# Designs tried in a protein design chat: VHH binders against F-box protein At5g18160. Part 17

Target 1, 379 residues: F-box protein At5g18160, of Arabidopsis thaliana (Mouse-ear cress) (q9fk54)
Amino acid sequence: MDKQDEKKQGTTKSSSTLTTRCSHGNHISQSNSIPLDITIEILSRLPAKSIVRSRSVSKLWSSITTTPEFIKHRSKKTSPPCVLLIFRKHDKLIVFSSPQHQNTYSHVQDYHIEIPKNGFIRRLDSVHGLICLEGSKQLVICNPTLKRFFPLPEPQGTGDEYNVGGFLGYEPIEGKYKALCIVRGWNTQVLTLEIQESWRVTKPGYTHWPTKDTGRCINGVIYYKAIIFDRVPRHVIFGFDLRYEEFTHIEFPMRNYDRFLMVSYEGRLALISSTSSVVEIWSLEDAGNRKWSYEQFHLCLPPNTSLKGVIDAGELIYTGFSLNRSFCVVYFDPKKNNIRETKFQGIADNQIWQPDRLGFDLVNDFYVLPNHIESFISF
Key: E = the ipSAE of ESMFold2; O = the ipSAE of OpenDDE; V2 = 0.75 times the mean of E and O plus 0.25 times the DockQ between their complexes.

## First folded at step 4 (VHH)

Design l6 (framework vhh_8ghr_2)
Fold by ESMFold2-Fast, scan of step 4:
Structure l6 (fold): chain B 379 residues (1-379), chain A 125 residues (1-125)
Amino acid sequence: as target 1 above (379 residues)
Amino acid sequence: EVQLVESGGGLVQPGGSLRLSCAASGFTFSSYSYIGWVRRAPGKGEELVARIYPSGGSTSYADSVKGRFTISADISKNTAYLQMNSLRVEDTAVYYCARDEYDWEYGSGSWFDYWGQGTLVTVSS
């Protein structure tokens, strides 16, 4: 009901500005007269920063650009999912982006984001366009598309300088991001992004320690590897349901769990181990029943390649152990028994290889994040 | 395979001393790793008691044990130790040895991803 005249409520200190905008050439009347379908087309073609700025122009533009439908429409037109290559050099986060669905030739786009001095890059994953970074006293949310960082409030128990572990998830029904935080000696804590100013202690409370491995958000559940203390410490997978804020735990289906990468595969939680000749996939069929399925595939890759992740199309991503000037990404489709390779051509000419800038010919610590999409969340 | 094996636990009277040992295999203390001692008692949460960076020699302690406990490491034997002096009834717990990899650039080494089976320390008369 349009009975409440929000647009007439004066947040302006001067009536002269309001009076001037009643003239024939004001911006408000122009934006209000544009048809919706044309407005969507215009907005879908703008750079991400411009879309965020456009939200201050019109309540209509703000409402359009925050819908999942608009994001999906724009993604299809301008920004297909990409793979991010990320590493830290000094106080900078170096990000390379490349389309993940190209065949033979990849054009790398690079950019530098300054990272907070006490921020750590570990356990990286792209969660609906955002990345969670761990700090000594707090979590920091990174938006690579907007080149922005959003420090979250300090959780309970950080006191003096102390490392904070955490995971980010996206709850698809309400369209909300939630962060799960673990501080040693405290119960786990949860924060709904953009809504809460302080952390809430989770129930039933802290009963486990998370490992250093990357967490995954799959269909509104954050999965992470953790250790439970019974008679003998046990490695398990914890699941945290974002909607109900409830914990479950799942036993590993194998004894050599340390060799398996936790990923999303065909919409399910999966554990994948790969050599250059054999890949093993354990997929969680039913989280409630704790049932796993097993698949094994043969492949022929160069030795010293490392599995880095899985794209939504079901292809496994491999790279060498080091980032260098001739960096290649290999995609393996186990169902089709198909291999494709893309070269990151633009990386060879980058200033990161210059001794006076960064001093490196080889980077041994880097992250490959598949399925990255742009995000319009500003902070 | 990374393995940590604790020993040296037992029954001791208040004011007594015990020395716990943690023998490590599957990695070396010359690597960028932290070794910690974590204790757990019934009705209490887990408490990080002490940690050491063996190759660098840096140590830290919980306030509850500071001045009474000493952590050390022998790189050649790949073994860490916790010397516990002036023991109190409230020190009664299962003591776990744990490994955490240190990220030299980021200083992350705050999470323990490999654990021993634990050794029981009982302080009673």
Scores: ipSAE 0.010, ipTM 0.478, lowest interface PAE 9.6, mean pLDDT 74

Design l7 (framework vhh_8ghr_2)
Fold by ESMFold2-Fast, scan of step 4:
Structure l7 (fold): chain B 379 residues (1-379), chain A 125 residues (1-125)
Amino acid sequence: as target 1 above (379 residues)
Amino acid sequence: EVQLVESGGGLVQPGGSLRLSCAASGFTFSSYSYIGWVRRAPGKGEELVARIYPSGGSTSYADSVKGRFTISADISKNTAYLQMNSLRVEDTAVYYCARESDWYEYGSGSWFDYWGQGTLVTVSS
């Protein structure tokens, strides 16, 4: 409750600052203007590039289009979630966007994002429209919609290069983004985006290091695989609650945990392993018990497809190349026991990615980010 | 000091078998990293043929060696092995044992932070 009262007061203060109090006493109106509610409705219907451009032309439009309320209103109206396909080539990310709900795809929205100097990619996930990248000494937030990078302050203890692991999370109740930073052999730090200029030390209870696997933000909790440094190293899943800034520690339900992709499945933390013929799903139960449930499904996919993720509708995403060399994204619905395929134009022609390049799945060169939405957040 | 020391290479006829060993020191196989076998033939690129996560027992293989090669690890001996069966002339290469890093520096061209000296495997006739 005390933390809720503080958050409500903070939200009230930020809201009053953002909306700017307009006091009309006995003043005579200076000029006619379009009502604010109509302006919001017009702006919410514009393409993303037009909204960004409008911010440079009008201070009023900039103040409107940067509010959490406007962003939330537009998100409901403008774009269904999509899958981002990201390929690394030299110092650039090549980004393709595909609708999650279509069986055929006639156009690929592609564009190039330049990786910041000395930037490298170890983990990649879309968190409410933003991507967190790890630099040599700091985290950088990428907004694919705006095609912009926002460097975060350097955390304390980064004297050596490449000793920082990081994750981004979104807290849906207050509409806030928080970054979590783990400094190897030192401490763990948190930063609330837009509000704080410096990192705050947290207390996870363990000295640990995140694995190279992707983290997940599920219902305001950042989950990530990590190694606890004790006399005997131990692999666990850490959960960081963004609202209360508290850590939890979760044991894996199986010994072959490195074969399992960590995902959100039916609104729960889940671990999924797949071959071309069998899928295993372990789901963490949210009914107040900390027990895992297990499900197994059978499917029939070409042997050159690999599991990449899960969309919010509960379909598993696989990628591969067909016999005619077309790049394919395959969706498998375990509950309906059906498969659908989306074929992409241009990707196969460019030969940007080769599935047999190293004879196995290269997560570090090719990323599939499901459930991506537009974001107009600027820091 | 982290070291990987390889042994077991040599000359073998097509259809023959070899077992490569990789003795690790300066760290334990109790699981900070993957251990891989990487080969390089003259005039060809580097190929990761097999990798293992010793603590979890998970393994993966390149399609070119799948069904013929088996990677394993003995945690008590801190040693990784590559059992190579049904060898072909195209398997001729220098084989390296390498520890896969959790750090990747873009443009370095390597996922591995420590490498063995390499052992030559020649499949001829």
Scores: ipSAE 0.000, ipTM 0.180, lowest interface PAE 14.6, mean pLDDT 72

Design l8 (framework vhh_8ghr_2)
Fold by ESMFold2-Fast, scan of step 4:
Structure l8 (fold): chain B 379 residues (1-379), chain A 126 residues (1-126)
Amino acid sequence: as target 1 above (379 residues)
Amino acid sequence: EVQLVESGGGLVQPGGSLRLSCAASGFTFSSYSYIGWVRRAPGKGEELVARIYPSGGSTSYADSVKGRFTISADISKNTAYLQMNSLRVEDTAVYYCARDEGYWDEYGSGSYFDYWGQGTLVTVSS
């Protein structure tokens, strides 16, 4: 496989001026100029509707606001992204934050939650600064920056038995969050946040059920592993397009798909499997053609680490526990063959380790949420 | 109603073999659950030694047992197995069968098993 990095345009090449022309009688047009970098900052601060409107009124603004660089800049806002580590001990979530380019951790907050009926919080991911939690009767949106929970209404048709899988997605062009729920054996429903809508049944599609694995929102599509109930049940990857509210499904490129973590890698949907010595990456190159590319890298990790995710810089995140139960996070860059490590000490050990009812010091749930950004959105 | 029942433990000499069985009831292996074998030795924490996703066939092992232990499942019998070969004194532990819906590592720390069997003792000595 081609291991060459994409060559992105430099800052000096992106520095140009926006000119506004005015006419005065029969005289030469007057103009104002604004540097391109300042124009990008101004446009990235506008509401999504204003950005969409700007594309119809200016060819230059249309060219700027449709570039991947602009979309990325807007989605990140002004705060650098971080990794969230979330530990559940009984009814408490213990949240730590780590800057993605530094090996330091800070405690964010302890939250008290309703324990799910199955005893687990599944499919936890950070979606443009927000997290969706599955409750026994409803989905709850968590904003770690504001330290608040926003319960969503109960989905239609759940009755006395709550069998719902839930995901959150963000559509970056329109700037909208949508929650998706799959009601086992019934239907799928969608809710647009902040619009004060009730749950809406999606277009009829395949009967399916999501696995326990984390979903990923990539470029306005929610991807998740699922079992599709056709004549013979089979495992696939579902995609839910947030703008058109349409489902697609994609076959796995390999037979041992349960060993692969689904991530966003270099801006694409990817499946990654790792040991301490070898990592395998399957990247979706063309969703319509079902074309996957394959890469394999060698590494040397501590023997007690497991792959948990990927940051947008292309580093793989691993976590592990020492023989003394000290927690560590390892970042591996497969293109640069570089490793860096952060160890939890002191307070983190005391907050994570508590005896359970069996006398074991176990964590009920553990989640690694890469590329988390600050969000000041409240409902 | 979910139950996991282990059998097959006992006393064996170093270098010997044992096969542990885990009979499941109250759920089927065609569901979305993982099955793991977790051991606890005196004075040590829990260690996840092997894990299988029965409907998908994927398996994983702790480095301490890799190449010696083999986990398998029979969906029609709703039973999981742990074949233990080349046993060592340090393999002496109570072995638990557990249903897993969450994260794990090779030391068992952070394991999120929602149902556990009663355990079966494996003693490796002369």
Scores: ipSAE 0.000, ipTM 0.186, lowest interface PAE 11.1, mean pLDDT 72

Design l9 (framework vhh_8ghr_2)
Fold by ESMFold2-Fast, scan of step 4:
Structure l9 (fold): chain B 379 residues (1-379), chain A 124 residues (1-124)
Amino acid sequence: as target 1 above (379 residues)
Amino acid sequence: EVQLVESGGGLVQPGGSLRLSCAASGFTFSSYSYIGWVRRAPGKGEELVARIYPSGGSTSYADSVKGRFTISADISKNTAYLQMNSLRVEDTAVYYCARDLEYYDSSGSWFDYWGQGTLVTVSS
C-alpha cells in the first residue's frame, strides 16, 4: 500500500514555495524549560530529602540547589534556625530539636555512631547545618538534616588514637566548608569539603596546643582556644581565616578566661560568664585592633542552672535542674529582660533527665547547639 | 584557682637521671583528673611524653621515652612526678606539667591548664 502515488507530481513545485524560510523547531522532545525563578521557587519549597534527590535527576537543579543564594532563599522561606539538644548515651546520640522562637522540643530520630570506648565527644557546634565529630583517628562530619555521617580521610601523623582535634568552618562568600585538623605532636591540616582532595598542611606562625573547648565559626573565621609556647605557655584565642587559610591570635581581655564560654553574640566573637544573678559579656569589637567591649546584666534564674550557648536573636541558653530534679532549659534575653522556658515532648520518662545523687550524670554528656540550619551537602 | 608548679629541672650529662615534680593546687587528684608531662624543644612540636590518672593509677608513655621515664602521683601531697633515666641529648626541652578533667577513662586527652615549665638540658 505505501508504494502507490508516493510522489504527487506537477503541484509539488507550488507546495514547496510555502516553506520560504528555514526554521529550526523542537519536533522530537517536550520542552522541559521552566523559567529559572519558578524552578527556584519549586525547589525551595520541597522537603530537604527531595531536593537532594533532585540533584541526581538534573544537572541544572544540582547547580541551583548547591548555591549559597539558593540556601539563603530556602532558609528565609521554609527553614528558620533551630536549637539542637544532643545527649550521648553509651554508643549513640539522642537528638531533640526546636525552632529558636518556639518553646517546644521534639524528638529527632536516634543516631547510631561508633563512639570511642574510653572517650567523649567534645567541640560540638552547628556550622551552617553540619557538625564535626572527633573519631579515634579521623574527623567525621554529621549532617542532621540528611541523617548521614561522612568520615573524612585520616590525616597524616595519626599513629596514636585520640590525638586528632578538629574544627569545622563555613566561608559565606564562596559557600565553602573547610575542616581544620590539629594532630597532636605533628602539624595542622586543612581540607575543603565536597572537593575530593587530601589534607593540606598549613602552618600557623606559632607552635600551639588547642584546648578541648568548642570552636566557633563566625563570618568565615574559625575561632578556638589554644595554648602557645613562647618562653612560658599562655592562653590565646586562635583565628583561622577560611578564605586565605591564614592564622591570627587574639589575647584574652581578662585573666580568669577559664570561666568564660566562647560564643557568637550579635555577630561577634564573645566571651560570656554567668551565675544565676549576673552575666558578663566581653565582645570583640574589631579583630584588627584587638579591642574588646564589656557589658554586664542582672537576671534572676533558678539555682543550679548553667550557661550553655547563645542564639542569633541574642538570647542566652541555660540548662539545669530544679529543686524537684526536673530538667529545665531557660532562655534569657538581656535587651528585653525576658525569660522563657522550653517544653519537651516525648522525653518525660528518659533517665538522662535525672541527675545522680552527687550531681550531674557524668556518664551522659549533653550539648546545646544553637543556630542549626538545613544542609544539603552530600558526598 | 588552678595552679601547677614544676620543679627539678636542670643540667645533666647523657646517661644521667633527673626527677621532675609537679605540685598542684586549686583541685585534687582524688577524682577525674589526668596529669601529663609535655615537652617542647626549639624547632620541634609539643610532645606528650607521659600521662597518669592518679586515682586509678593508669599510665601511658610516648614511644620515645618508654622504658626510660616513669610517671607517678602522690594523692596525699597532690603532686605528680616524672622520673627520667638514661637521658639523651634529644631529651633536652622545656618540660610542662598539664592537667585535664575527664569524665571517662581516656587514652589521650587535651590539657587545658599548664604550668610555667622547667628546663631540662642534657649536655656533656
Scores: ipSAE 0.206, ipTM 0.649, lowest interface PAE 5.3, mean pLDDT 74

Design m13 (from t4a with W102S; framework vhh_8ghr_2; at its last look DockQ between E and O 0.57; V2 from the best seeds 0.00; counts 0 for: pae E 8.8 > 2, unsure alone 63.0 < 65)
Fold by ESMFold2-Fast, scan of step 4:
Formats: sequence, C-alpha cells, structure tokens
Structure m13 (fold): chain B 379 residues (1-379), chain A 123 residues (1-123)
Amino acid sequence: as target 1 above (379 residues)
Amino acid sequence: EVQLVESGGGLVQPGGSLRLSCAASGFTFSSYSYIGWVRRAPGKGEELVARIYPSGGSTSYADSVKGRFTISADISKNTAYLQMNSLRVEDTAVYYCARDESEYGSGSWFDYWGQGTLVTVSS
C-alpha cells in the first residue's frame, strides 16, 4: 500500500504565566512582565543564529528555546531548505550550504570528526535537520544549526571496532527522531532521541548486514540496502517503519542494483542511475505490493559530472569540474528538461581542493545532502 | 562483474582441519580491497571470522578463532584461503567469502559476497 502524506497535529499548548500552588490545591498566579506564549512567538520569528546567540545572553531565553514547546512551535514554520555540500579534508569535514532555489553558498562550519584509519565516512544524509555519523563503537548525531555533535549511548553488544551500522529517521506524526542501530552479527536496536537513554532491542525477522550505502528516511520509514541470508546472500532494500517499529524488505526491480542511487523522488523511494546522456528512475509505487514504475530521460552533461541526489522540487543534483577545473553543481529537471548550473566563486582550487596531491577524490569523497532544514534539538 | 566462489567445505571430525578457498574474478587482489570470511550458524548472527588486506598483508581474527584459523591470499592466483585447524563442533556454519571494495574501506562492511560453503564438524 502507498503511504499517504496525511499529517494532523494539535496546537502546542504552553503556560503563558508562571504559577505556584498553595498547600490546599489552590494556585496563586504570578505573572512575569513577559508571558511565555508571547516570548515563544517573538523568539520563533528570529533567525537561527539569533536564537543560538540569545541562549548565551539570557538564562530565561536559553530555557525557553530548549523546551519541547518552543521546538514544536518553531518546526511548524516554513523553513527554506538548503543543500549541504560536504568535503573531507584530512581529519575534518568542510561544510557549505546553498539554498535550493538560489545559486549562492555560505561556509557553515569546519567539523572536526574522527575518521577511521582505514575507513571512510558513509551513510550520510540529512534527516529533518540532523545528520547521523558512525563512530568506532557508537553513533554520533550532528546538528549543523546548533554547530554541535552529541554521541548516542553505546549500543549493547559492541565488542569490535566499526561493527555498528546506523540510520536516523523522523516520525512526522508525533515529531520524534529515532535512531536505528545494527550491531554486526548480534542484533538490531532502536533509540528515540531525547526520550530514552538506552537502546531497545528490536526484531527484523531476518539476520542481515546493511551495505555501506546511504539510507533514506521517507515519510516516517527508514530505507536502507542490506544483504540477507536465505539460502544464498542476496541484496534487498529494508524498510523500518518508525511509528510501528516494523521491518519489511523489498526486492530490487533490476539486476544492476549496485549502479543505482537510492533517493526520495516525488515523495517516493526511488532508485536512480545516470550517465552523461541518460538517466533511469525506478520509483516505488506501492510498498505493500512491491510495485515499481520506470522512467527514462535523456540529457546532455559533461562526462566529468556525477549524480549525487535529488531536491524536493524534483531536480537531480550532479557535481563535478568544468574543463577549467572549476567546481560546479548542476541541477537537472527531468519533467521540464531544464538544466541550471552553479559555479562556486571565491573557492580557490589550491586552497580547498587539491585532489591529485592530497590523495583526495573529490568525485567520490564528496557528499551532497539535499533538503536540509534547521533544527534546534539538543542532547 | 565481481564474483567470489567458495570451495573446500564439508564434514570433518572434531579436532580435524579444513582449508577453504575463495576464487575471485572481476577485480585483482593488487587493488584496494579487504577480503573477509564471515560465518553463519543456525540460530546465530553473522560473525566476521577473519579478514585480510591482500596488497598490504595485514590480517585480523575474531577472538573465537585466534590461534586456530589462518587467512591468506595468493595475489597471482587471485584466491584467498582460510586454513581451519583444531575444529570444534561450534565452528559448524556456512562460511562466506566477502569483499569490501574501497580504497579507504575498514574491512568491516562487505558489499560483495559469495554463495557460501557449509562446514560441518561432527562425529
């Protein structure tokens, strides 16, 4: 069955005044000069940087802006989504942001993160403003808006390094984040962020190994590629429904599945493969019946560009270098057959990108996270 | 097309020895890759038993098999081996050969797998 995007939430109800209770069950209302509801409304209209700054200048505002009530109120407002461009340079990530409907960029932050000695950063996606990263023995949540990293508790059964695979999801009905952790050869565990301090074991019905590919959270379901062991190892797509905490698995509609990028396309799970001249899209029409639809589009791109993702508007994102070695981002709209290109002015090749000299592959060690929004959730 | 083909499984008595082979095609062991042996026993999850980085020669083993199992690779034959000595009943499992295809791969998460070979240790 196709999953419908039906969301109805109640209004956030907060106390507008501070009250104290008498010993007899009566309460004495004691109003401050600024009611909480008015303060929340004022703070919710501020830019993210102003809200973060306000926490350092007012203990009251810090308390308010970290409440569930404020976070819910702010999350109901329209936030313009952006694309994050992430480069690995030595032991840090360099992050740039660009609004999805504008061709300007800004440097967000240099993230200092531990990279495995013989490994690489993988399974990188933006899930309602948060990024999940895999550490040696635990998952780490990155919040670019707050410029903070917060480690999740170590899952049960981690006795080896880098045996933890993880995915983050957002349950849109109740507005909750859940992390899914797969401990290699042991079990699968789930954690609801900010609600629970320890992992809960869950049952996928199959023993399975997630691949190194990025997972996707689409409409409250975490999708990821995995190997299952029926009689012989085979590749499938696992789905984990965050509301009911139920697993399903879906067969690939094609045999060359390793060439397809898993994305959200037109609100559906999709598998996209692209060359410089043709793009193929398989879209999941009905997860219950495991029905896929197929589309093919023709385009003309330089051969030095590669598909990286899809934005909510239905444009495919490509990255690469022009013949003059200028970094570029290309957006292709298959429905309108339109292409637009952004060249990043002010980025010097010798300062930020030195691919041949650094042993750094900008085509492969380059991450594009579309549809990123602000988040004020803190650990 | 990357393919891994296991051979050498079978029935063996406790205390016996067995040698598994993994013939690789579609890539060379001189390239960046980790080759691992992963086993699955009935009622248990998958256990990474041993891994090797053929071009560099580095190896690692699960605590359950250290001192008994030896992983090796023959670059010229493009074949990896798992020499299993002092076999125990609890070593009974299907053994899979697997590859982590990445220049910066950790040798922990494999995306290419063989069909598996059964090893039964019993009297």
Scores: ipSAE 0.442, ipTM 0.779, lowest interface PAE 3.2, mean pLDDT 76
Fold by OpenDDE, look of step 5:
Structure m13 (fold): chain B 379 residues (1-379), chain A 123 residues (1-123)
Amino acid sequence: as target 1 above (379 residues)
Amino acid sequence: EVQLVESGGGLVQPGGSLRLSCAASGFTFSSYSYIGWVRRAPGKGEELVARIYPSGGSTSYADSVKGRFTISADISKNTAYLQMNSLRVEDTAVYYCARDESEYGSGSWFDYWGQGTLVTVSS
């Protein structure tokens, strides 16, 4: 009973996987990479939109264009100042930009920015390319060029109360942005807009509450209207020096100060009132001596126009409230007695202006920001 | 010109009552504004005590005065009131009437203030 053990020789077919060693010849393709300096120069000459887009296209370009050196270099090649027309619709800002010196039909580029949910817009001002927005408990910085919002940390002492007011300034010597915050019933605080910064309590000063009016940063000083609580509460103008972080206050030169717009006029703080026929300008000549100069001009304005601001060249900006086929901005030079007009096309045709069921009041949610410049700064 | 004039302040014993009045001129209560009472105690900061939206009748109070103080407004007289009951020593302060033109739900700053009226609560 011969049990023939059939040795099943399992022929292990050694599948010689021809590892085709793709000799990736290190062809160091001398990729004729454009030298870094030339790349910087090219990028610095691009339109703002292209620079922003470049950040999304290439990590290298992003790294280059976000450096302080590039930002500074590009700032020297800046486009002429623009006037921003900003409309609020629900949770969105609709922004139109136009060069200030254009006399002709400008095809206005518009863009939309979503407003942070934790914020409301009561004060809007352009400070060296950035816009400061007042939230309930914090300030929010907007960079229109980047179409981005940067919420600032909450100041100390805010608690559960919505009692925060604030302003943005630019100190020109050090080249720094600083924010000033007033916490109702508490204190004033300052924040330097840099990486990892916290609010600092300022030196003891006068107890005061800012009014609803927008502040102005002029030559490193933030000016704003406030109520000072001395023996008798009174309206005054506060000045906060950004370099020394010191407060001063100045009396209004007139009684009807509520009718005056606070502006930068010819590099000085000024209070301007405009009726249909008369412009009054109070200019601060000497802050230390509290000296004001007064000028009066006569003009003939189109009906239903209102003063919205002043450009650095000394022209007053007037706008209407009606969005017909075109939106008109009027520039009045009181010294030259010259009027020029710029018409914005396409604003009225934007589907965004369709009334919703709740209605939309453009008059209450319209802002004109003169002297706006491009900025590539992020925080 | 917008003016706010407070009246009704004085000396009162703890547990007593006082009614403050704020007469407004230069604007109407129908103009979509809030009227607030703000107090400042000696050595302390300002505290919003109460506010009213006269056109809508909505009111709000600080926790410190809730249930004791009542703010009201008479649109026909363009006058706001603060009824203060169960007064405490800690309620001693100068009380100011102030106007806020902000819309409902949007925290803003008061832009006009009265001269204030002194309330002293002492035994």
Scores: ipSAE 0.019, ipTM 0.373, lowest interface PAE 5.2, mean pLDDT 81
Fold by ESMFold2, look of step 5:
Structure m13 (fold): chain B 379 residues (1-379), chain A 123 residues (1-123)
Amino acid sequence: as target 1 above (379 residues)
Amino acid sequence: EVQLVESGGGLVQPGGSLRLSCAASGFTFSSYSYIGWVRRAPGKGEELVARIYPSGGSTSYADSVKGRFTISADISKNTAYLQMNSLRVEDTAVYYCARDESEYGSGSWFDYWGQGTLVTVSS
């Protein structure tokens, strides 16, 4: 993989040895120099594409915008979240982004991401601005803001034909990304995403096989559906605490768990099922006591829409095509009992799509990633 | 709804052979279907022994069974098979049939499992 043509922080192993004129000692002593902290503040206000462009035009700005200090500062001013609409066409991902709070027709821009050779897409979620993809022998991190891929080291014990399955998470106290992989259903490993880190073997207490469902990182815990073997195979929810690197598992509160999408709702792990007229929400109140709350809401959903996720503001996301061949995103707020619809130009009319192929591929071949924010982190 | 039923287990002497069957119902093998055999030996964790992509015929095996076990599938019968030859005492385990079915799956994350069939290899 190629990272962008950017100079690392002063070409040293540590950020403490800044080599630019904007370094603390040199920058402060010049009458026309802007202090580093002010420069970071100014650059942090720029749009993502302006920051990326500035890296190729100014060696000083490239040096500043790649430092840990800049990245931490920029994270305080998180971009407005968007939903990513991702369509697969052969070895390409066509990615559309849409603001989450728009109630009218809107145009959406697209861009293409080439899937890495032998790459697979089983589970997609946006975790603090990054997306984890599954390759044949390794996990691959995609940063949509930078349009870059960062393959992780190959975990131990992958074997010849067995692919790596795993999840990305964000630990908010230390501000670190971590990846969890489960190799062959019993070999669990953890990687902190930092330069020169390697996989660490961990012990889950129960051997288990994650299912194909998307996992969710919620408040520093990766939750995912899995199968364990007591007497017979059975389904549970595993939680992996990213700070302490410890596993737990909890029982589903219902027998028909296959109908339920696992999401973050109101800051908690939740299981949501929706028909065109009824939404059921189970929220985890206490994992240790196995306590769940249950709520049911009524709605009248437009035809040909299906539940895809939840935004942090508490609205449920549905997608589909209207009778007019326009792509729509429907948001339902259970608390306010209201529905809003956003119809998009540019998806159905995208120049790379044929109408017949879009119709069939859309039914089987797209993903909705809510709560996506920009990120400038590299590995 | 989805069901996998294993059969063909039993007691065999070392060096013997058995053929396991996995009859699938509630779905038909598709271009996204993988079938695997996973075994759980006494005091051991689960081991993916063999995997097949029925639509394309692609197979893979654990190192411990390469050259001795053969996985196959009959799409018209919606059934997968594990031919086990040159059995060893270490092959004693409960053998589970499992399915991975995803448009983008790679046959490594099984979401449906059978109840298992016991294979005992002893003299």
Scores: ipSAE 0.107, ipTM 0.607, lowest interface PAE 6.4, mean pLDDT 75
ESMFold2 (binder alone), look of step 5: mean pLDDT 78; pTM 0.786
ESMFold2, look of step 8: ipSAE 0.011; ipTM 0.463
ESMFold2 (binder alone), look of step 8: mean pLDDT 77; pTM 0.782
OpenDDE, look of step 8: ipSAE 0.018; ipTM 0.332

